# VHH binders against Protein DOG1-like 4 (DOGL4): the designs that were tried, part 7

Target 1, 232 residues: Protein DOG1-like 4 (DOGL4), of Arabidopsis thaliana (Mouse-ear cress) (q84jc2)
Amino acid sequence: MSKMRNLVEEKFLEFYESWVIQLELYLHQLLIAHNNNTMSETELRHLISKLTTHHKAYYTAKWAAIREDVLAFFGSVWLNPLENACSWLTGWKPSMVFRMVDRLRKSRVVLVEAQVKKLEELRVKTKFDEQKIEREMERYQVAMADRKMVELARLGCHVGGESVMVVEAAVRGLSMGLEKMVKAADCVRLKTLKGILDILTPPQCVEFLAAAATFQVQLRRWGNRRHYVTHS
Short names: E, the ipSAE of ESMFold2; O, the ipSAE of OpenDDE; V2, 0.75 times the mean of E and O plus 0.25 times the DockQ between their complexes.

## First folded at step 21 (VHH; framework vhh_7aqx_2)

Design B29 (from B27 with T54Y; at its last look DockQ between E and O 0.74; V2 from the best seeds 0.00; counts 0 for: pae E 8.6 > 2)
Fold by ESMFold2, look of step 21:
Structure B29 (fold): chain B 232 residues (1-232), chain A 124 residues (1-124)
Amino acid sequence: as target 1 above (232 residues)
Amino acid sequence: QVQLQESGGGLVQAGGSLRLSCTTSGFTFSDYAMSWFRQAPGEEREFVGAISWYGDYTDYADSVKGRFTISRDNAKNTFYLQMNSLKTEDTAVYYCAADYWYAESTEPSEYDYWGQGTQVTVSS
């Protein structure tokens, strides 16, 4: 169901466009570092720090936006059947990042046995945290089952005064719970990223961050192509 | 050597106010998110609130919302807790904690560094 975008969503999308453009500039630096055998460990750690700071800025802006209106970040999740797992709460599923690590291992990144063991332990911990979030989200699916009254309140449709007040209170309660769950999911994403960067050596971190940045830049380019097709 | 030092604790009457400070050294303060925890005798440490790396996001436990305010001054490497409308159940040792990655976690084992604590006692 197509909804009009609100001001909170529009503001965040403007931030995101600028954020991805800056990420593209960092990607060029990562690719240079990958191809340059003369960069010191200190220089590599500084570049890695720039990328982690850039990711922290993303979540800072996102958390400010969801505090204003968390529902702006949910699409069809309201219609998910109770038997399906939650849509991954406004973002990528944390454990999917290990597919990227596995792909790098097949190409040219050589990992020592101790690193492989630590990555497997982190993968198990990340999966465990994901499942905790999925179970908690199931509790919120029941609150979303009365969707019709929630949508009438959001659209400003006129309804009897008592029903409008009840729906408005339910929407506020749902929003507060969803904000907590989105933050919890983002924290798992950040802890997983930290864990990977702590296990990998600085050159390996550059390879991983380049792969991640490539994906995000390509996702923006795909979105721009769809936009041009639908609008122009 | 990383050091976190709390100060500003003491005895205060119910309904009163206190301001705690956490002074830090040995790390780049702006790279760390900061949290307050508290612990009453015989109980586990309880999350009080957290603030992001640049101070643009805060979160609080339900029991202190509207009464406590967290802030930071990155130029002074200092982290604050303003406590208003204090209640006897707020009596505890208060700890500051630092985490390189922001974690809104009630689990103390997920924080990188801890202070030694400062006693807050609220009398009836």
Scores: ipSAE 0.012, ipTM 0.433, lowest interface PAE 8.6, mean pLDDT 77
Fold by OpenDDE, look of step 21:
Structure B29 (fold): chain B 232 residues (1-232), chain A 124 residues (1-124)
Amino acid sequence: as target 1 above (232 residues)
Amino acid sequence: QVQLQESGGGLVQAGGSLRLSCTTSGFTFSDYAMSWFRQAPGEEREFVGAISWYGDYTDYADSVKGRFTISRDNAKNTFYLQMNSLKTEDTAVYYCAADYWYAESTEPSEYDYWGQGTQVTVSS
């Protein structure tokens, strides 16, 4: 059965489809840059800036949308099941990107000792932050089974005008907590990305961003093939 | 040279209003999320609020929500903190910070640039 979509889901789906198309275009540019050793540092920095701006656009849209309906992002109808399965609190798992960095190290990318040390420090910090958020999320989820939820469950069994309003208010209260958790997770994502890009040289940044974009695009493609999903 | 300069601080009575400004130079202002922090005597620095890169999103600490408003003017490379219904507990040195990304941490290292701070004193 097809999932019922609300207005927020529809709007974000449209946004995301366009956003991914643009990401693919940037990926192409990143790959060209990666294979072209003649590009100046200024040119590389410009390309990096385009990608980072693109990501900023995503979070701008996301944060606007989660204020309207954060629950939409816990279903994420704009993602296929494979993409959803790989999601952590409505997005990519921050610590996962260090696998991509490790892959760079095994490639032609040479990291100096100072970079390796900083990356390790960042990795440790990122994992710590993830765990902190996970604990808070667990606490929140357990707390959901409180008096408010009991009341919600009770009211949910009775359809009436006043009861509907009370139920909606209860749901809004729960949503506010979820929004905070999602925002916290996004902050860790951005902090992690910032950290990596600050440690890497411009050529290394291009390679990293290419790898990240490739993974994202391929994950979507693989998932779509597997589940027969067609996006316009 | 990167500069962040706070202004507009001073003495105000409880219930009053004050508007802080942070004027920036030396970097592309529109590419950075901007944040306000404050530090009261003997207390740790705390997050007050932030505004996203293009001004579409704002977030506030619970302690100031509904009373404080953050805005930005990219043409002037300046963002603002409008403080209404001020309380004595709002007394602190207020700092502005810039981050190419978006963070709500109080750790200085998580932000690219910091101001020197401006004193806000709310009297009873």
Scores: ipSAE 0.739, ipTM 0.882, lowest interface PAE 0.7, mean pLDDT 91
ESMFold2 (binder alone), look of step 21: mean pLDDT 81; pTM 0.824

Design B30 (from B27 with S35H; at its last look DockQ between E and O 0.79; V2 from the best seeds 0.00; counts 0 for: pae E 3.9 > 2)
Fold by ESMFold2, look of step 21:
Structure B30 (fold): chain B 232 residues (1-232), chain A 124 residues (1-124)
Amino acid sequence: as target 1 above (232 residues)
Amino acid sequence: QVQLQESGGGLVQAGGSLRLSCTTSGFTFSDYAMHWFRQAPGEEREFVGAISWTGDYTDYADSVKGRFTISRDNAKNTFYLQMNSLKTEDTAVYYCAADYWYAESTEPSEYDYWGQGTQVTVSS
């Protein structure tokens, strides 16, 4: 009699649209700070805190949502196809953020040798953590290809509702495993962000955060534009 | 100058309740995610639960889910663990820990700050 609605997708779509709008407003402040030579270290740290708080709010909302429906975050309705194609376990790939750090190093901003060494150490640790998650995902995929889930589905079709309940229990186990992996990936993302912001000076952090926000905004704008381009 | 101070531990009968507090100073409390750990004699340190910066997200170990509740009061710089339906296996030293970015690890070195611990003993 009643149709189910995906309330998780509706709620997170509304959240994400608002979150991106606020990110764009913070990007404007970051660009002003980048061009303003008179801002104090205290003012820069306050702006950096606004950005870190904004990212923490994203993860808080995401973790609540994946507890309800982790599958909504694989091929998300609030992202365009380009954004979805660039996702690694529902977000940006931690090791790829160092390309932005490399661009910072090629600007007029000089990183001292101690910072360069710490960034290389962080890059190696980030890659190591990322690879651990990828190995766990491989084991998960192998377990999913196990004939037991396929066999239970075939049995359920032939014997009725009891077999369907066994398949549904297996699917719930799948979702719990994916939730844990997404959370682990997010924690690597946060640890990487922490590491970069701890190594950089406040002006360098503003430049990094501006570059990261610019990339995210541009990926969204470019992907949306491609959705409506005709090929005639 | 940074201090995490646990209190509220003690002896309690199985099935009883106990409330732990972690009072903090020397850092901006609302910028940190807070965690509870416990360690029984001869055992590895075990994650108990965690709470996000503003308290909007909580996480619990399976062994305590439904029985323990964590909360925080950022105005008082204090983090709480309400323990209900206590069992003898809950006997341990309980530690609070803080991390700026919500650490997900059992390794002590992954956290920014640790408390001194408080003993909880659950008798049969």
Scores: ipSAE 0.335, ipTM 0.710, lowest interface PAE 3.9, mean pLDDT 83
Fold by OpenDDE, look of step 21:
Structure B30 (fold): chain B 232 residues (1-232), chain A 124 residues (1-124)
Amino acid sequence: as target 1 above (232 residues)
Amino acid sequence: QVQLQESGGGLVQAGGSLRLSCTTSGFTFSDYAMHWFRQAPGEEREFVGAISWTGDYTDYADSVKGRFTISRDNAKNTFYLQMNSLKTEDTAVYYCAADYWYAESTEPSEYDYWGQGTQVTVSS
């Protein structure tokens, strides 16, 4: 039985599918730029800008969507199970990108000491911010089990019209909290990305973005093959 | 040289309206999310609202939600804050800020560029 999707899910699924296709195109460009080393710094910066703009588009769409239904992003139907399993608060875990940076270092990318230091500082900051958000999320989850959830549980046993309204109101309240948490997480993601791109040179940025895009695309491909997930 | 300049501030009566503008130069305006902040005397600078790069997304502080509207004109490199139903507690210096990334609730130092601010005074 095809799971009924709500309007938000359907719209975002369509958006995301298109967005990923475009990401793959950019990935191709990034790889070419990285492997050929024929592009000027200006050209590299332009390519970087395209990628950053692409990411900006994603978050714009996401934030609009979560305003309508944040719950759609907790169990994102546009992602396969593997992608979902790797998600942290509806997206990539900020601290994960430092693994990609580490890979750069292993790939004979020479980072100067100043860059290494700044990256480490950023790593520490990012981890701290993640932990802060996690603590807040935990608090929120615990709080959910408190009065509101009890009310929901109690009211959920009744099919009366008034009860439904109360339940809906409670769910809306919970959703608002979740939206805040998701946005907070996204903020950390964006800050982390900003920090990394500010530290790296244009060629290094291209390599980093290529690695990030590769990981995202491959994760999707691997997950799709494993679970036969088809997205429109 | 990067410049952000606020204008449109002034004295207005409670219940009145005011429209602030932030005119920018020296950077690619459309690449930056734009933010409004305000600081009342003796208070900390607080977030008022923000608008995404293309203007498709806006967010507001709870204190101004429903009363304030943010917009942008990328062709004019200008950022706006329409303030309706003004209250005395809205009295503050209003600042525009630019951030390449949409980073709400960040420290002021984390924003890329700031304006000089414009005074808004709401009288009873």
Scores: ipSAE 0.728, ipTM 0.880, lowest interface PAE 0.7, mean pLDDT 91
ESMFold2 (binder alone), look of step 21: mean pLDDT 79; pTM 0.791

## First folded at step 22 (VHH; framework vhh_7aqx_2)

Design B31 (from B30 with Y102F; at its last look DockQ between E and O 0.57; V2 from the best seeds 0.00; counts 0 for: pae E 5.5 > 2)
Fold by ESMFold2, look of step 22:
Structure B31 (fold): chain B 232 residues (1-232), chain A 124 residues (1-124)
Amino acid sequence: as target 1 above (232 residues)
Amino acid sequence: QVQLQESGGGLVQAGGSLRLSCTTSGFTFSDYAMHWFRQAPGEEREFVGAISWTGDYTDYADSVKGRFTISRDNAKNTFYLQMNSLKTEDTAVYYCAADYWFAESTEPSEYDYWGQGTQVTVSS
């Protein structure tokens, strides 16, 4: 497990570094599209599709890595300290993207009432799905603690190999439950992203995606800079 | 129009093998995650397994892990389920489903497209 966890973390870190570099290249395309008022709807939709595909690639790689070692994602060696501090169940909290939409509405993006209504409906559904995951995590943690406490009390009568077997079973059970919860959270993230992109017009989608990519790239940049300055 | 057509079902003895196919048309297959479900008479629909858009990630129900293998061929717009070491409890109608995202629900409305189903019967 220790050896596979280190390999899993290293492999995903290499993927993530490349993924962020490509995200920055897409950000440049988004900024060009934002400044170019004459781009066709077809060109905008193609660019939006590239970003959607890029995010799908991230989650595909993440799910493969989680299958090998989900616990690696809770101590996030592939994220710098700033990125890691923003984690919610191995990623951003789905409902937080609506803060970005709200900021865009105040400064740049004019939404018609139909869009506002649909965004509010999506926000409510996203928050409901988040709360379901949080409640299931609580139930899982309580169930695991109860099973662990019962097994530890039972082991008061037995010594040796039984305690190793109980620990291994507990780790296996925790990993399976966490993998399910992480995938569920990622699905809420993907559905929320898609829902926002479906409600917004293509130019609005480009602006939203540019803001999101800017935030992600800046988190990476600032976190890396703070780390190197502090430790150098 | 969109079509999903399952094939390869039939009657097999316990311990035997079958390979199901789901042939698709009318949509960009590589944009969709693909899923297998099954439903026995009088029972609820049950998740069997799923595969991501490019095939890099698969997931299986605990009851079929190690016995069933899912794969896809995006060039042929076809999705497969290889079933080995079949048990009588695997008897069911098997459905393929497509969703733009990687769905994890048994609710029919969470999936964009469904096939018509193919019967698999495992006898003693």
Scores: ipSAE 0.188, ipTM 0.624, lowest interface PAE 5.5, mean pLDDT 78
Fold by OpenDDE, look of step 22:
Structure B31 (fold): chain B 232 residues (1-232), chain A 124 residues (1-124)
Amino acid sequence: as target 1 above (232 residues)
Amino acid sequence: QVQLQESGGGLVQAGGSLRLSCTTSGFTFSDYAMHWFRQAPGEEREFVGAISWTGDYTDYADSVKGRFTISRDNAKNTFYLQMNSLKTEDTAVYYCAADYWFAESTEPSEYDYWGQGTQVTVSS
């Protein structure tokens, strides 16, 4: 209520609220499919496709929005504090989803040795990619401090209206770097998701997607209970 | 059978324009983000640009930004690369690639499908 929101934040907030509602509907379908042994592989694949399309819609909207204001996603007013606390570079941490995969291994779903091996390889790769991004982010952050932050601080203390353009230019420079990093992170997310879904059978994919969606939805619910946030 | 076929390449003078096409078959075109790459002799393959599934989002390499435009026609299973203000440095074999997840800036082997490439030569 006290936090000022810009147009990008407002638009994405509306989008995300609708997106989450749809996700909940898909989650319900996933759960039904998971508990229903009568669904054909074709039907399962169709359901999986709906979910993947849904995620594609999210990233399309996100990438359009970050082009306008990537800084909005480092505040993420559409998320509650718990969700934000769990965010890694404006989204879910790729390596985290392997916890959900591990859950499959402990469920009624049987992963064959070949799948387990591939998943482990993917895990290693994902972690490596995360670390690369983190190192790059650190480097970028240091560069930001050296080149821009001191100037911003100086301007913040001594400027009038005539310095607005300078400030804006500095912010644009920072934002460009951040946008690159966010997209890189999203790439790792998408590759990780791709890898997992390629390794798993359709029924296993359904279970995995259900678990992922459940976690996302429940995290939001848990956060809302602890920190009442109005997003509308 | 999956197929990606580039066309429209050729010889063009610097400052000129060229339009490449990539026609696809054998997969659901609208489910894939489409990419253009290029490879000059003795150089590594580099990203040129990409377009999202519905065409609502595009991305370009800095070297071509403002000069190149990517579009797609899902009804025709084809996407395009409009190249304006061409430079000699744009000389390369241009490849189209498909990626289900729009995992931009990945290794070539991580893309789902590739075309055979079309030669673009920009003379001074």
Scores: ipSAE 0.794, ipTM 0.906, lowest interface PAE 0.6, mean pLDDT 92
ESMFold2 (binder alone), look of step 22: mean pLDDT 78; pTM 0.785

Design B32 (from B30 with A98R; at its last look DockQ between E and O 0.02; V2 from the best seeds 0.00; counts 0 for: pae O 9.8 > 2, grease 27.2 > 24.2, placed apart)
Fold by OpenDDE, look of step 22:
Structure B32 (fold): chain B 232 residues (1-232), chain A 124 residues (1-124)
Amino acid sequence: as target 1 above (232 residues)
Amino acid sequence: QVQLQESGGGLVQAGGSLRLSCTTSGFTFSDYAMHWFRQAPGEEREFVGAISWTGDYTDYADSVKGRFTISRDNAKNTFYLQMNSLKTEDTAVYYCARDYWYAESTEPSEYDYWGQGTQVTVSS
């Protein structure tokens, strides 16, 4: 069955496809940098900055889009089922990146004790922030069920103008709450990313970003192959 | 004004127990995760443990896991560090810290408040 897409979904789909292509290009650069010890610290920092800017661009676009239709991001038609299954509040789970860091530590990345301690602190903060957001999200979900179900039922029983207005208002209220939660989650993502990058050296940052980008790109590829997703 | 104050530190023998308290004011205590840190002489400050805003979740450094327990009393605006089976290596100034707030739209920056610290000395 062909999925019906609204304008927000279509626009963001187009944006995201382009964004992912650019991410792949950056990934290539990161891998080159990772395998080439000739790059200066300044050059590495520049590359890191390019990546961080690219991620900022994503959230800029996302936040613009969610102002129009936050619900579009809870379906995320631009993602395949595998990507969606791995999504936490419309994006990657912040605490997941620490597993990536841990894996890097077991490979070529040598972290000093001070870095390890800072990462542990950051991990705890990230975890608790996630938990707070999850609890708040649960609160919204429960509130929706308790407060708004009557309005939805009224819509089903009556085709009156007043009932429609009530339901629309309810949906708007819910959307505002969801937008708040999505933004909060994104803030945790951004803080987590920034925190990690602040702890790591430039070479380590490059390796981490390469790993993260690789994971994202591969997840998309795996999902597309598995589910035969065809994008416009 | 946000304030955190540690208490309960002192001298204990190895194998002994000590309970630290961190009393807070100037903010809604129940909205914040809280942390314990420690710093030994000549060493960097290190993470000890943390507790979520509801107290439902805790996390500990590997070095203290199984020996230390963090709890909180939101009605008293206080959280605690129960330290059992103390070792000489646990000797340090212990600090409590407030986690940053994410209930509202915030910038991707860290906002932590710290207590003045309380000395814990574990003798052989």
Scores: ipSAE 0.007, ipTM 0.237, lowest interface PAE 9.8, mean pLDDT 87
Fold by ESMFold2, look of step 22:
Structure B32 (fold): chain B 232 residues (1-232), chain A 124 residues (1-124)
Amino acid sequence: as target 1 above (232 residues)
Amino acid sequence: QVQLQESGGGLVQAGGSLRLSCTTSGFTFSDYAMHWFRQAPGEEREFVGAISWTGDYTDYADSVKGRFTISRDNAKNTFYLQMNSLKTEDTAVYYCARDYWYAESTEPSEYDYWGQGTQVTVSS
């Protein structure tokens, strides 16, 4: 059960498959560092830098692809149905990562009071930014429901000078607005990730990044092992 | 060892243009988003604009949108603010700032780090 793919979708699918494979390799390194008490702080910071660089590379590629076709990122062909169902504005919901931090605190990560205070401040700020984005996105939700019809009209299914120009302008306006909203959401994701890594110590950052990578890898593996039928 | 140095400020007539530069050292510049802020006498520091580490995304305060352009040259470790159609209300000390992103493997990341500022004065 496949839908039509275009050049942007095919190129990003190839990128994403390679990107996840490299994430799995970094996860292996994170797990070694997690279980190895002989790594220096410098070595841990280097590994953390590799992970942050890898995540920045994802957004570099995504923002380039969004300039060509932002709509491809709503119901992405490079994600399985489980991954797509977990998406919030084309990616992970920023506040969700705090559940991961909370789980680590309950099991193996000890945070001092100053870190707990800073994490709570960041959580509140992150949730506030999410709510602002959700309210702004409300204006595009009806247009998204009619996206298929707008794209078909843009491809010239109905020829007429003024009516075609009006439809084309509406499609451009929708795409520009959605690109702004997706980039705003991505900025919240990046600021939240950076904020967490700035608050945590290097060993704690390794624990967090390992948990995040494990979740993402397992979500993809589980979803790919099963097939879902798309219903109207 | 993070260093940010603004330059290019000065006196300019209203309607004129000015280009500010922020030269950086002591960190991997290409791993960071960069910000411009400004502060007029007796006022709080306000956001002017930002640029992503790749340069593909920029954001501007509404008061400067369409008049100011931010760019970066990662090969020269330099970040720019082109200011056109200047108004007397743009008179302020302008600061470049590194955001709180953490990416160095050998040095601890700085949170928010600021330059010393450069004065821009727009005369009527």
Scores: ipSAE 0.011, ipTM 0.253, lowest interface PAE 9.6, mean pLDDT 77
ESMFold2 (binder alone), look of step 22: mean pLDDT 81; pTM 0.811

## First folded at step 23 (VHH; framework vhh_7aqx_2)

Design B33 (from B30 with A103V; at its last look DockQ between E and O 0.89; V2 from the best seeds 0.00; counts 0 for: pae E 4.6 > 2)
Fold by ESMFold2, look of step 23:
Structure B33 (fold): chain B 232 residues (1-232), chain A 124 residues (1-124)
Amino acid sequence: as target 1 above (232 residues)
Amino acid sequence: QVQLQESGGGLVQAGGSLRLSCTTSGFTFSDYAMHWFRQAPGEEREFVGAISWTGDYTDYADSVKGRFTISRDNAKNTFYLQMNSLKTEDTAVYYCAADYWYVESTEPSEYDYWGQGTQVTVSS
């Protein structure tokens, strides 16, 4: 492929490569903590803090980048095709995280009934917020298609610089709206993560974060292997 | 015990400037995103602006963009709102709020900590 990356894509690719390497190192620490019952609550909270800080760093970088080029996050050059195919509005789908919690409940993690009730309440709220965003994204996609159809219909009719200014303003408005939608989706992700980590105990948080990081690492490794197979 | 204390409010003439401070204690300031809200009498609490943990990302309500600037000083555990070109409709009690994760919401229960508020009055 001879596609050239713009400056935003190049900068975020460098950031993301470093970020995922560090995530893999934290996963190793999570797995050690998971397998040992000798770590204190203070040590567990410190490890959880490292993970949450790492995720916050990702969103800080992302929000700065989407202000420059929100479209770079749809079909991102720093993700393999499998990772991109699993994205919901530029990231993981909030409601799917509860499948991970359900798997932990069925195997190793014992949740008290108060935790189960709070998780169910969070799940319902997360799904509601998700559906609201999906409806709003659909409206933006229709608006984008309508504006492009108007532009195509008027390509054979020039009005001089005034037509260019109207088109540029419309494109700017759609881009700003899409940026807001991506940010809203990220906020649902963060609210969901916060809710889960607030409900779980420190050992349970370590289990959850380990499962989440494992899934992300496996998705990347599996997607990269299939890519290399198709080229060999 | 966690404390958030707003200061710097007062009476100012329209077109003037005012700088609010939110001094924090009892938690690791750099772990929290910080928000400014305001509430005029008889109205619901309104988002003003927010700043991320590192300070690299800020967001503002449309009504204050270009006039208000948010910043933070981790060495002083303090969060600021610089208000320029003030208008009478900016009159309100201003609150700071802290949230471990950056959350967009007007629901008070979704934020971890709140300040007591400081009055800003813009006279014509």
Scores: ipSAE 0.245, ipTM 0.645, lowest interface PAE 4.6, mean pLDDT 82
Fold by OpenDDE, look of step 23:
Structure B33 (fold): chain B 232 residues (1-232), chain A 124 residues (1-124)
Amino acid sequence: as target 1 above (232 residues)
Amino acid sequence: QVQLQESGGGLVQAGGSLRLSCTTSGFTFSDYAMHWFRQAPGEEREFVGAISWTGDYTDYADSVKGRFTISRDNAKNTFYLQMNSLKTEDTAVYYCAADYWYVESTEPSEYDYWGQGTQVTVSS
């Protein structure tokens, strides 16, 4: 389906394309590090830092963009349908990454009991935070069916006047609420990443980040093969 | 050792301005998002504002939005809180905090480092 892009969408699309390219480069480095097993802890930490910095850049750009138009992220024209289908409140679902961690545990990565315990605690906390946000989001979604939004549905795009202005104001208000929700979700994502990376050793962090990046890149590739999306 | 030191607090009349500074050492300042909190007597510590790692993003509590501005100078390992149009209700101990991931939590333990705080008193 064709959709007219606004300026925010166009800018973020451009950013995201570049960001993903850089992510792929880092992924390559992560994989090399993972397979080498001879890199020093300092080198590993440096690589981890590059990745975390890269993610920070993403959220910096995202938060700036959602302040301008949060609704752009609920369409996410820079993502293919598969990526969008896997999105939770405009990004990856925090609790999902624990599946990746579980896979690490079943691989050559050996987690000590203390790590396992902390990861479980973090998982529980993350789930709780997700649910809290979901409840709040539901509240917002239900609240959308108010008089003003009903008026929007009734009047459509061809009616002008005071009613249209009221509806526009309502949409702005809704957008502000959505921005807060998206930000909250991102905070849970960041907390989750923080927790995981604090628990894991540098080699384990590299493996985790490699897995996460691989998943992201492959999801995009798979989606693009199934659904042709023009990103330029 | 990690240190966060607030400065610039003091007594000011309502409508006046103050500029707080938080000078840091012992960690890579540019890797951390920085936050301002405040706590009035008998009240809970509350979020004032935050600034992202590079300074490209800022966020403020509704109560201070439009009056307070946060900035940072990574070369000086310092970030700032410019407080304008101060009100008596702005009276509090102001704390700076650092977090690697900008988690925006009301739980102090979610932040990596904290300052000792500086007193701001706004008189009528």
Scores: ipSAE 0.767, ipTM 0.895, lowest interface PAE 0.6, mean pLDDT 91
ESMFold2 (binder alone), look of step 23: mean pLDDT 79; pTM 0.793

